# Designs tried in a protein design chat: VH-VL binders against q54fm4. Part 7

Target 1, 189 residues: q54fm4
Amino acid sequence: MSTAPSPTITSPTQTSPVVINKSLICQDSTVSNGVQIAIGTVLHPRSSIIISEGAGPIIIGENNIIEELVQIVNKSPEPMIIGSNNLFEVGSYIECKSIGNGNVFEPKCKILKNTIIKDQCSIGAGCIVSEDKICENNTIIAQTQNSQIQTTSTLPYDHHSSIHMTHLELLHKSIPLFHTIKKTPILEK
Below, E stands for the ipSAE of ESMFold2; O stands for the ipSAE of OpenDDE; V2 stands for 0.75 times the mean of E and O plus 0.25 times the DockQ between their complexes.

## First folded at step 4 (VH-VL)

Design s38 (framework fv_adalimumab_6cr1)
Fold by ESMFold2-Fast, scan of step 4:
Structure s38 (fold): chain C 189 residues (1-189), chain A 122 residues (1-122), chain B 107 residues (1-107)
Amino acid sequence: as target 1 above (189 residues)
Amino acid sequence: EVQLVESGGGLVQPGRSLRLSCAASGFTFSSYAMSWVRQAPGKGLEWVSAISGSGGSTYYADSVEGRFTISRDNAKNSLYLQMNSLRAEDTAVYYCAKDYEGWYSLYGMDVWGQGTLVTVSS
Amino acid sequence: DIQMTQSPSSLSASVGDRVTITCRASQGISNYLAWYQQKPGKAPKLLIYDASTLQSGVPSRFSGSGSGTDFTLTISSLQPEDVATYYCQQYSDWPLTFGQGTKVEIK
């Protein structure tokens, strides 16, 4: 089994350490009953995680960043599985089958039905990943004015991981200062 | 009725293996993180291991890292602890416990099993 | 690892007394602290989470306070059924750690 991730992150530029041991779910977000969100994941205001009527659950892993206006929707009777350390930027639309770990979904991208995104992929702003597509590890999809191009990442994952953890630490520190967080736990929601 | 029932405890020789099971009922098992907590005879509580609701993340106390493996089968509402290379110091009652709000945050453990005794002795 | 130290290790008080148990963390844990009650031969029972939030069904004579490194559990009027060992537990960082326990007995 993989070494468990540390819930505590620190930055050399910080005056105080930040502990990430809870999810931060903003009150103005919309989350369906049956959605499972693991420790550390941040859900910004006006984001939505929706299970359509008759659809299976949505299971989201640890330390994900789900920004404003992001929509994650399961319309399939099968479960939608999302891993850990993913960044979903403003306005992205996710209707995948599964997503792995360490992926970046840039603003307003769309991930369509039955798509599988594995690990360390980067989906460019405004890109549409078509139905049934499989993106192998380290896939980069970028939008040009005339076409969509696909390549393989040469960046080491630790570069993206360190940026992600710094971003997550900042959000855990700053979001409670400016937004109301859901505080009342609900058994068996 | 929300309930956790442990099984699999017993007498085992040092260096051997043992597998504990925990059967969950009365709640949506896959929505909650689960932990194993042990208590040596006459001693206090010691957290051993935890697993996220999806099973994608596992955590271990330093004393058991590399020897114990926590796992779950959400289709069977079951939690497991595979204990390898057992030592006399692992002798304890082992409890499985449910996180209060596992899918949002890790709070405290609100539901506990009755415990199962593991005795490691020659 | 975050060390949790409880004080006292044991106490004896009379029915109706106010009882205070303290818990100190070796580093700041904000309000990520739970309190448990364990009666002899039984599994622990959650009393309080987030340092001061009373679990449903727990009598109002129990209360928690504190933040950062210093926390207290108070029983405002000790009852015979409160005889137990009480544990604090932090969930601010991995690994999760418990205090050594405080045994509460009646004189």
Scores: ipSAE 0.005, ipTM 0.480, lowest interface PAE 13.4, mean pLDDT 83

Design s39 (framework fv_adalimumab_6cr1)
Fold by ESMFold2-Fast, scan of step 4:
Structure s39 (fold): chain C 189 residues (1-189), chain A 122 residues (1-122), chain B 107 residues (1-107)
Amino acid sequence: as target 1 above (189 residues)
Amino acid sequence: EVQLVESGGGLVQPGRSLRLSCAASGFTFSSYAMSWVRQAPGKGLEWVSAISGSGGSTYYADSVEGRFTISRDNAKNSLYLQMNSLRAEDTAVYYCAKDYEGWYSLYGMDVWGQGTLVTVSS
Amino acid sequence: DIQMTQSPSSLSASVGDRVTITCRASQDISNYLAWYQQKPGKAPKLLIYDASNLETGVPSRFSGSGSGTDFTLTISSLQPEDVATYYCQQYDNLPLTFGQGTKVEIK
């Protein structure tokens, strides 16, 4: 090769710098043709990103963590757009219209069709976000013994972002030690 | 022209330390992971260590873990290998090499230096 | 660790001959395999990456094939300048590991 794209360099911190510059897609994951995944995103073994027959593309941004048994499925003819720095924990089911940045989807939650999740939202374990719902920035949905409740977070995103990037760095180190990785494409201009 | 030039090799006694340097030019140094690969006289290639583009992630072969430290200075386009507690078995030509794919992930090596000889002997 | 075994360890062939070198991984490495050429007294040179992709500037007489555990490097018509030791290397998992090398000489 003669030419390679130049990535943007992240500023160093007092702690060891966060280093994410390639996607890690485990061979034991399932990804449909037509799915676009940006740099840094990690797909754990047994995760699935599926475009149903006749459905539109799925476009996933940078530095997302998609854990085991997570299913992201587009059944709509419209594109599904997912932003950056999101964490999808074990067994969550995602059939949204769009997801923004910095969201956390706790284990086994379900995001149903035509749902819009904006930024810095936290969807609790086992919770269900109903069809057509819009979750504004900083929305927290949690399951109680009797029902789901919704509130708004006042926590700063800076702290969450730092934790997420540290988690990504650890995954980029650990996953290749125990799992076979699919070839990560270079993003060409 | 893309180049890697190693330096710092030489004769060293067992148990002592030595630091190797690798000067990079002709490419965006910080955009690529770097490796050290060694070759004992008359033997094959052995991967020693690797470092991500920013220096935040380092990897080592079991044979050198705890004794060798890889580091880089992106402002100076330089890669280093600090070798402590050297053994006769560490005698080899040491090559620095650039990963062909990118900054963090390790794939294969498309650019190699000329090598620097390290001889560990009393 | 993933062990890489090359066959043969050495071979001697005539100019114009088709030369085949094999590399076997101790476990499935998909197509995460590179081939290197090391001429006497020189640093290694990348020939092939991702098992079958020819590096820029490498003569078309070189080709790679295989996936999973069995890989082959082929020189379709051996030339005098191809005298070298050839190494396969897996990058499926850490540590990165090389085959023991195959020395190619002219009869």
Scores: ipSAE 0.005, ipTM 0.483, lowest interface PAE 12.7, mean pLDDT 83

Design s40 (framework fv_adalimumab_6cr1)
Fold by ESMFold2-Fast, scan of step 4:
Structure s40 (fold): chain C 189 residues (1-189), chain A 122 residues (1-122), chain B 107 residues (1-107)
Amino acid sequence: as target 1 above (189 residues)
Amino acid sequence: EVQLVESGGGLVQPGRSLRLSCAASGFTFSSYAMHWVRQAPGKGLEWVSAISGSGGSTYYADSVEGRFTISRDNAKNSLYLQMNSLRAEDTAVYYCAKDYEGWYSLYGMDVWGQGTLVTVSS
Amino acid sequence: DIQMTQSPSSLSASVGDRVTITCRASQGISNYLAWYQQKPGKAPKLLIYDASTLQSGVPSRFSGSGSGTDFTLTISSLQPEDVATYYCQQYSDWPLTFGQGTKVEIK
């Protein structure tokens, strides 16, 4: 559903509009049969989304950024569900039960089995989220010299959403310049 | 048989409005993005607008953005193009076209209507 | 916007000749490219999508190649019914853009 523009509003001139209308899955990524990836999600080279033998499907929402060397693995017979607008930075390992929306997983963090990450959480570089943990909305996990600490963010989501969309638009423009793209993975019968 | 039939073209004066329709049959209409493509007399093809299968996303060429509105009625298998503030340079044959795989993939166009002529002149 | 430039703008060839049309994108578009055939007074017809995949029902004498910025449409043995204008179209980014067209005539 769309509405006509107001007659009194003059449309600005755009020289290079960027609209996210497809997922971008780089040819040298690895994606198992049974994975579903929604519109706008970007899968960088050498990233992996793997369904282990006998495990359930992995369902990934819209506009996620999955960087190089990220591994998302379902070893559970239950489905793994990941929402939208999440950023998985280089080398992070994801074996969660579910992830919501607008989360940031900093480089080389590990999210262990049966973990639930809700919305707008930030998991610090190299941090480990232990098995069965539940991270409520706006949870921040960061590494100190000898331990991990947990706190809560009060920053508005709109700020983070804007940055994420700008990053995603840049990737949709730049990745096809340097990499061959494959379509959404074929699901096995 | 997959078919697209355009209607609504005609002679219209500059500054006025015109609404084009496209009736679709023979495929699951809501599963495919739809396009409007135009061709001015003796000129090449110019993509005008597209709408996603659900209608949740719309896209426009710079030349028509703010003046034209694409919409669809999936219950009626119909696509529309509302053209406001028409200019002489909008004179063209307007084609309705179906996206090859729609939704998350191709925006190549595998089925085209016969076109409807829009002439903007006084 | 991504600009699509075709070469040549027109060509004349004999029946049985190999015809080559090129299309160049102003930026990388991977393999998100389609080729269309348009005969005078008719709607365009899809020939090739994903740069090199032949549409069902299209004769095997048509082929496409290329990736990134440089693409080619080849007709291996030109037939009289192939007289038409040919267009490339990118679908890597919005707005969708067509090349200016290449008119193919028989000598």
Scores: ipSAE 0.000, ipTM 0.482, lowest interface PAE 13.8, mean pLDDT 83

Design s43 (framework fv_oberotatug)
Fold by ESMFold2-Fast, scan of step 4:
Structure s43 (fold): chain C 189 residues (1-189), chain A 124 residues (1-124), chain B 107 residues (1-107)
Amino acid sequence: as target 1 above (189 residues)
Amino acid sequence: EVQLVESGGGLVKPGGSLRLSCAASGFTFSSYAMSWVRQAPGKGLEWVGRIKSKTDGGTTDYAAPVQGRFTISRDDSKNTLYLQMNSLKTEDTAVYYCAKDYEGWYSLYGMDVWGQGTLVTVSS
Amino acid sequence: DVQMTQSPSSLSASVGDRVTITCRASQSISSYLSWYQQRPGKAPNLLIYDASSLQSGVPSRFSGSGSGTDFTLTISTLQPEDFATYYCQQYSDWPLTFGQGTKVEIK
């Protein structure tokens, strides 16, 4: 299995400029025809973005981080819209209606059908967001031994945004050193 | 509400064939990989094989003892899973369970829904 | 093939006891492990998935822990309906493999 280096976002050092002027799509990722991915978004090895037969397109915004074994699947005839600056950590499963900006999906979480996740939400490791749920801005969902709990984040968005951009810059610098990148644009048919 | 019901088990002579069916209801059958698991009388569970969803490529995988003899197939329009068993051996005698497996590429749940099982006895 | 070994193969316990069952994989399987309960004459039912996640509807007295090669299922306060056989199962690699089972019997 791919052992991509873990980004260090707590004390990153950036000495040379990192210019995010393209998306990084690893060669061994799987992406359906009809998926649109905006500039800066990173797809790690073994990630997948799949449009099921008869389903609508998947439109993904800027500067998203989609880690190994993440699966984003549209099974609906309606478009699936994902915003910008979201982090999808290892093994998360996404079958939402829409996702906004600045969200964190921790490892192995599952976002089920027709779900709406707005902005600045954090979905905890192994948590499941059930079908038809709406997560308002700044929602935190976390797993305890007996149940999932829901609360609201008080951390400023600017702080989270800064951490995400540092992580993204590290990935744009490190991934090409260790992984083969796709030669053709992901949207070319 | 969510359930799997097996049928088609019975007594068969060695070298014979038998086809098992598993009727699914209460969930979107076409979205899930489906497995067959067997249990010989008084023994533990043994995975037989699985078939992936069409979205996941629709491919099949088999445990070594049944490879080349058993075939798993599905009919998504009828919400039905099948196990075609050929060249049956006495060692194939077991209760056969169908089980709902993973959705997409990642198994978070294990096999969360099981049928009641159907007994297959292979003897002369 | 990934081989799964459970210990003990059987144990005797009383209602109210704390019971622990272990499962060892022949190679690292990360957290790709589930635990099943099978009551006599019944189909298996899923208790724990992803090594430590409790399946919906399963009583909180059941818990799972471990990663890599060593895993544990714990029943904090054994109830009469818990006298059953328990199986671990890995889904990290093909073919899928089960442990041999642990039978929990009344003392």
Scores: ipSAE 0.000, ipTM 0.457, lowest interface PAE 14.8, mean pLDDT 82

Design s44 (framework fv_oberotatug)
Fold by ESMFold2-Fast, scan of step 4:
Structure s44 (fold): chain C 189 residues (1-189), chain A 124 residues (1-124), chain B 107 residues (1-107)
Amino acid sequence: as target 1 above (189 residues)
Amino acid sequence: EVQLVESGGGLVKPGGSLRLSCAASGFTFSNAWMSWVRQAPGKGLEWVGRIKSKTDGGTTDYAAPVQGRFTISRDDSKNTLYLQMNSLKTEDTAVYYCAKDYEGWYSLYGMDVWGQGTLVTVSS
Amino acid sequence: DVQMTQSPSSLSASVGDRVTITCRASQSISSYLSWYQQRPGKAPNLLIYDASSLQSGVPSRFSGSGSGTDFTLTISTLQPEDFATYYCQQYSDWPLTFGQGTKVEIK
């Protein structure tokens, strides 16, 4: 963070989960005017959500985790709509038409123009989802030695969903202790 | 042998407390998410709650009827799962099963290992 | 919560019969559905996971099908040890929920 030294942390015993009642937007993230972010969503330091000149708004749902160096960019005059409970891991690039709920975008993956990612998809590290592609629910895209492969998820979504919620609760508890949070409200929808 | 063995069931009065144990063997308990499932006499199965592995956060989830009264915990060094039941009601009368709920990212299974069950009777 | 409804609640069958049991979810659960068998006085046993995958050690006469909201368990040739209660269970979302059960009785 670009602020004063991080505070000294006391590690209390916690028996109850953290209450998620707002978005956490780190001070050194970049968010364009016209971006709408619903409650619970976390933006890590050096992440960016950018509306290009003349492009439509970006609307992001609840409880998303957007990690460091993630870039979400709308270059289209149409709105970009992202649902809830998605995990965008370090360095992923997102230039989609829409994303649904409960998806995982592994490090440095790229989601290109006019794509639709529905629900519970997993896009592997360094993988590329090409322009205009539609990923149906439970699609897995993974890198092999020689190519990218696509299969259907056999992982229980309940367990995947629970891992996401645990991660989100930890971030809502820990990030304000280590990072300065933006004081300007973000429009929610 | 992959096995779960419950113990600690018995007769208790309304408002009382009871602690159930579930001893695991034959699999890597520390990697598993564990659930408690109950079955009232002559009725169907009802999920009670679960505990995640420590690597996945070690958090607990509970069904609404037991939230605030029951606590699930685990001791990985002893391969043992616990259910602490407080403020027991007659509606809690059931056979309680422990079950292995999940094991690692590539697990394709529902609850693939179940204990034999232990009877809890809450009566005047 | 995702509601799971089974039909029928009970059925009578003879050894050698083909038996089908259905399960309906109140919302889409993709393929995150398991089927369990519970013989009288015993703990449940997992038969089918991921809607259609046969659990190791389970006889091939058991099969599962379906996705989304509608699921079916089929026993192709009923054996004496199959007289039991069968439960579907979704694991798509917390809390985990079971169907009410289908009792397969001797005709």
Scores: ipSAE 0.000, ipTM 0.441, lowest interface PAE 18.0, mean pLDDT 82

Design s64 (framework fv_daratumumab; at its last look DockQ between E and O 0.15; V2 from the best seeds 0.00; counts 0 for: pae E 10.1 > 2, placed apart)
Fold by OpenDDE, look of step 8:
Structure s64 (fold): chain C 189 residues (1-189), chain A 122 residues (1-122), chain B 107 residues (1-107)
Amino acid sequence: as target 1 above (189 residues)
Amino acid sequence: EVQLLESGGGLVQPGGSLRLSCAVSGFTFSNYAMSWVRQAPGKGLEWVSAISGSGGSTYYADSVKGRFTISRDNSKNTLYLQMNSLRAEDTAVYFCAKDLEGWYGLYGMDVWGQGTLVTVSS
Amino acid sequence: EIVLTQSPATLSLSPGERATLSCRASQSVSDYLAWYQQKPGQAPRLLIYDASNRATGIPARFSGSGSGTDFTLTISSLEPEDFAVYYCQQYDDWPLTFGQGTKVEIK
């Protein structure tokens, strides 16, 4: 267990743009063998990507943000495929068949077995997507006082994309300052 | 035991084509990225191409871009290198190599085949 | 591309002597550096990865050190089977590149 290095107080003003050319995996994350993580993707501390015994690989695309205590688990013999530019917020549980691109999974939400999340969906905090469910593009699931509701987003994709990239840039700058990073393979820029 | 066995090498004329194969055993093939590395006679090592475990991502040296295609059949535990428009400078022993760890991308190469000779000559 | 320069080109030593091989990168590669041994007519063999980690089955007499741009492979006491060509390789950035090699030969 590598102890996190002491924070180095470096001047926040990096004048040069950070080039994202690798995944960023914190040392205290748990990642099974057979997991594939593409360039730009960030695994925060105490996140976990687990392949159960006998299960297929987990393939994660580019520029995903996987926050603390997130659990991505594959129990199926089939591969779990996660696209790009997704945000998995703190404590979310993911056991899906596949996830597309540009989705947001808010804190402590649960995506259960054999679910398919397509593109640009938002799963609200604490919400549960039932087994075998298919969420079409732009699906919003939110929790009200009495029940979960489902609707369709009308927001343009570009808004989420720009914010997400800014978030990624910040994380790639900040996380290495406070956390030990696992060795990750080089990826195509 | 992890084993890699290259095949498909031979003599070919300039402008010709050749397909190399690498049969693997002793590990979960789909969990590892693979590379081709070549060595010209009496020369050093040169990385040629790489492919991710799933086959979804491919990488090439500039010297072979547009001419070579790396692929894999995970159901057959076989890595391939399709070589087109071959040149004299492509003459080399071609090694297939296994990535050290089961990640997307490449680290070091922990296991190598014995290589197959490709000779491009008129 | 990142250029790796190895030195010396040839190292002539006797069995039992210490061998020190250098690999210098044109830019920082962090610790994303591997060392390989290649004997005539054989495939390369991984010795060291991540600059200082010994690969499985590699004798303790082999050690790697360094970070950034300067790396060293050390053979504490040469055995007869250690006379070979040694390559360093970086995997910090594309394309993957190798050094030109150092030949360790018997004096």
Scores: ipSAE 0.027, ipTM 0.639, lowest interface PAE 5.7, mean pLDDT 89
Fold by ESMFold2, look of step 8:
Structure s64 (fold): chain C 189 residues (1-189), chain A 122 residues (1-122), chain B 107 residues (1-107)
Amino acid sequence: as target 1 above (189 residues)
Amino acid sequence: EVQLLESGGGLVQPGGSLRLSCAVSGFTFSNYAMSWVRQAPGKGLEWVSAISGSGGSTYYADSVKGRFTISRDNSKNTLYLQMNSLRAEDTAVYFCAKDLEGWYGLYGMDVWGQGTLVTVSS
Amino acid sequence: EIVLTQSPATLSLSPGERATLSCRASQSVSDYLAWYQQKPGQAPRLLIYDASNRATGIPARFSGSGSGTDFTLTISSLEPEDFAVYYCQQYDDWPLTFGQGTKVEIK
């Protein structure tokens, strides 16, 4: 039996809740003023979340994993909205309009301006999602030699979220052992 | 001005159910984790439950697990606590509380409601 | 579960005196510790977060210190409005837990 997604007890065979009570933001990451990051999200060293001059905010949901050298950049005056349980692997570049939940962005893929990625999509290593593209739920984009193919996944959501949560739990326990984390920002008076 | 207002408390028989509500205003509700904290008459504070800003993650004290359900409706700016199978030891004032910072996790509770009394007695 | 033990249970002092309240955790909570003040019939009020940061609007006479397992709340010179119950609370690990409280009362 697969474990339930997100730190709740959601299956008949109860497991202990995943203990994720904060975001984990490494000291060596870069986060612009105006970025909002919800509980459980992990930023690895050398990742960056950047709001360009004149651009709107970036809002990031829960339990995302943002690996090294990932760049999330908003250059649009409109808000960029990223959902929950997404995995951004090493060196991916994200300039979307919005990203839903449970997506995987493999190493060095590039998600260009004004794109909409819905849920449970997998964007293969080095793949480029062109400007203005909309990826519907369960889309798989992969690079094969010198071409990019698109198919639809039939994998159950529960299986993906179980693997993701196990990975996230490990990161919350292991990263502080080897890296300095940023403290909670002081709120304005 | 940040405001939290609990409602739904009252007298209930053992084994009964109650639903508490917490109406919020003055902040972007969906950005913040929320908690329920209770205080039995003359006793200290006991954390009961918490929920993430999106509602995707929920947490419970062992004393209420399986009997209480925390939820939120971000479109109505309202936090809920469904309490089932109530026992005498659940008698307390129930506070809703806003997390200090939702951006990086669940940290300290900076704004509290005034509480609503739940009494479980025949 | 992380147990927070506050001492003393009651601290009887006069206005103008210095109050020192202790909170000890059963395991390290790093600096993820808050202090609250509660007066009878009122909701708790956040004083200190992350062990040492004063919350907005909290007078400078309140200070917090410590990390790991041993934490202290200090009130440098008690005012009449400071006679209340004080709780520490950790938010390092689930479940969130409070200490049992220290009552600061007028002699």
Scores: ipSAE 0.006, ipTM 0.577, lowest interface PAE 10.1, mean pLDDT 85
Fold by ESMFold2-Fast, scan of step 4:
Structure s64 (fold): chain C 189 residues (1-189), chain A 122 residues (1-122), chain B 107 residues (1-107)
Amino acid sequence: as target 1 above (189 residues)
Amino acid sequence: EVQLLESGGGLVQPGGSLRLSCAVSGFTFSNYAMSWVRQAPGKGLEWVSAISGSGGSTYYADSVKGRFTISRDNSKNTLYLQMNSLRAEDTAVYFCAKDLEGWYGLYGMDVWGQGTLVTVSS
Amino acid sequence: EIVLTQSPATLSLSPGERATLSCRASQSVSDYLAWYQQKPGQAPRLLIYDASNRATGIPARFSGSGSGTDFTLTISSLEPEDFAVYYCQQYDDWPLTFGQGTKVEIK
């Protein structure tokens, strides 16, 4: 008796597009109790942020982009801390200790437990960052035909930040047109 | 802690130009949309313009489109409003305001500057 | 543009009384509506956002309600410092617009 899935609804009473300038958490994303998400962060449909039984909280900073099928999972009793301006692309799996700012996680990469990724790192598509690894600022991990290599980024942070912010602005404009948005609690003193 | 300080207001002739500045401290400037809101003597509040956190998107009230330009310099933590072709109806106190939660200016404004008076008169 | 109409223009009350301020939108703004307080010579102060959420540091006597086109700001028991002008503002669509204001003055 199931008909085609109902489209997500944003602003049915508006004739012009509505832009929402806050955290955009799509209705069909999964977010555990105890997850804190700062303003501007976008969770696409079918993304998940999960605190396992007995695990510590997940604290996510501002202006992150978390795409479809991304899984961020804390299985550790210690808190997982994620900074700001990070891009998690489709299907990436994140089980880290901490992530800093301005990082890019390309599609289907895996970040394994107790990993620390600092700032401005780029983790290539399908790459695996092993348990307990520390990626210093500006680390690039990419897959060659026979192996995974590590090098240093030459892109300046201001350039990277500007691209990320433009992408985030486009998402804040477009996502509310097609998807029902959850209202997230604001972090208070 | 968080502070917005406007400057650049003054007396100007009709048809003239002024540039307003808003110096920002106490928060990560690039993460928030900023607005200019004005208030004519004895009247209510009127939104003038907004700029996204990166500066990539700008918005204007119809009364100022083509005459005013909003911009920001995130490296200097400063918001600007370039006002050209000024008219007597532009006479107002101009407030700089920070968006509460986002960077588009489509959310409540939680921090406001003191305001700077612009008088357009011959 | 979305027009916000506030009523009454002036509300004359005594300290300790309940104040109820109305804001009507020309079209639905969902719950994307804020309330501000402004005292003479001062910048506006955010009281309520998303129609009913109290901003940080705002006393519990202030409350907001409503959705769509009809919104209310309530001050449960007026304190002397609450006599001011109150503005509603929508952020459902561009351009952002304010109501004309309601002045709450001492009877």
Scores: ipSAE 0.000, ipTM 0.474, lowest interface PAE 14.0, mean pLDDT 83
ESMFold2, look of step 5: ipSAE 0.005; ipTM 0.510
ESMFold2 (binder alone), look of step 5: mean pLDDT 92; pTM 0.943
OpenDDE, look of step 5: ipSAE 0.019; ipTM 0.629
ESMFold2, look of step 7: ipSAE 0.000; ipTM 0.499
ESMFold2 (binder alone), look of step 7: mean pLDDT 92; pTM 0.945
OpenDDE, look of step 7: ipSAE 0.019; ipTM 0.645
ESMFold2 (binder alone), look of step 8: mean pLDDT 92; pTM 0.945

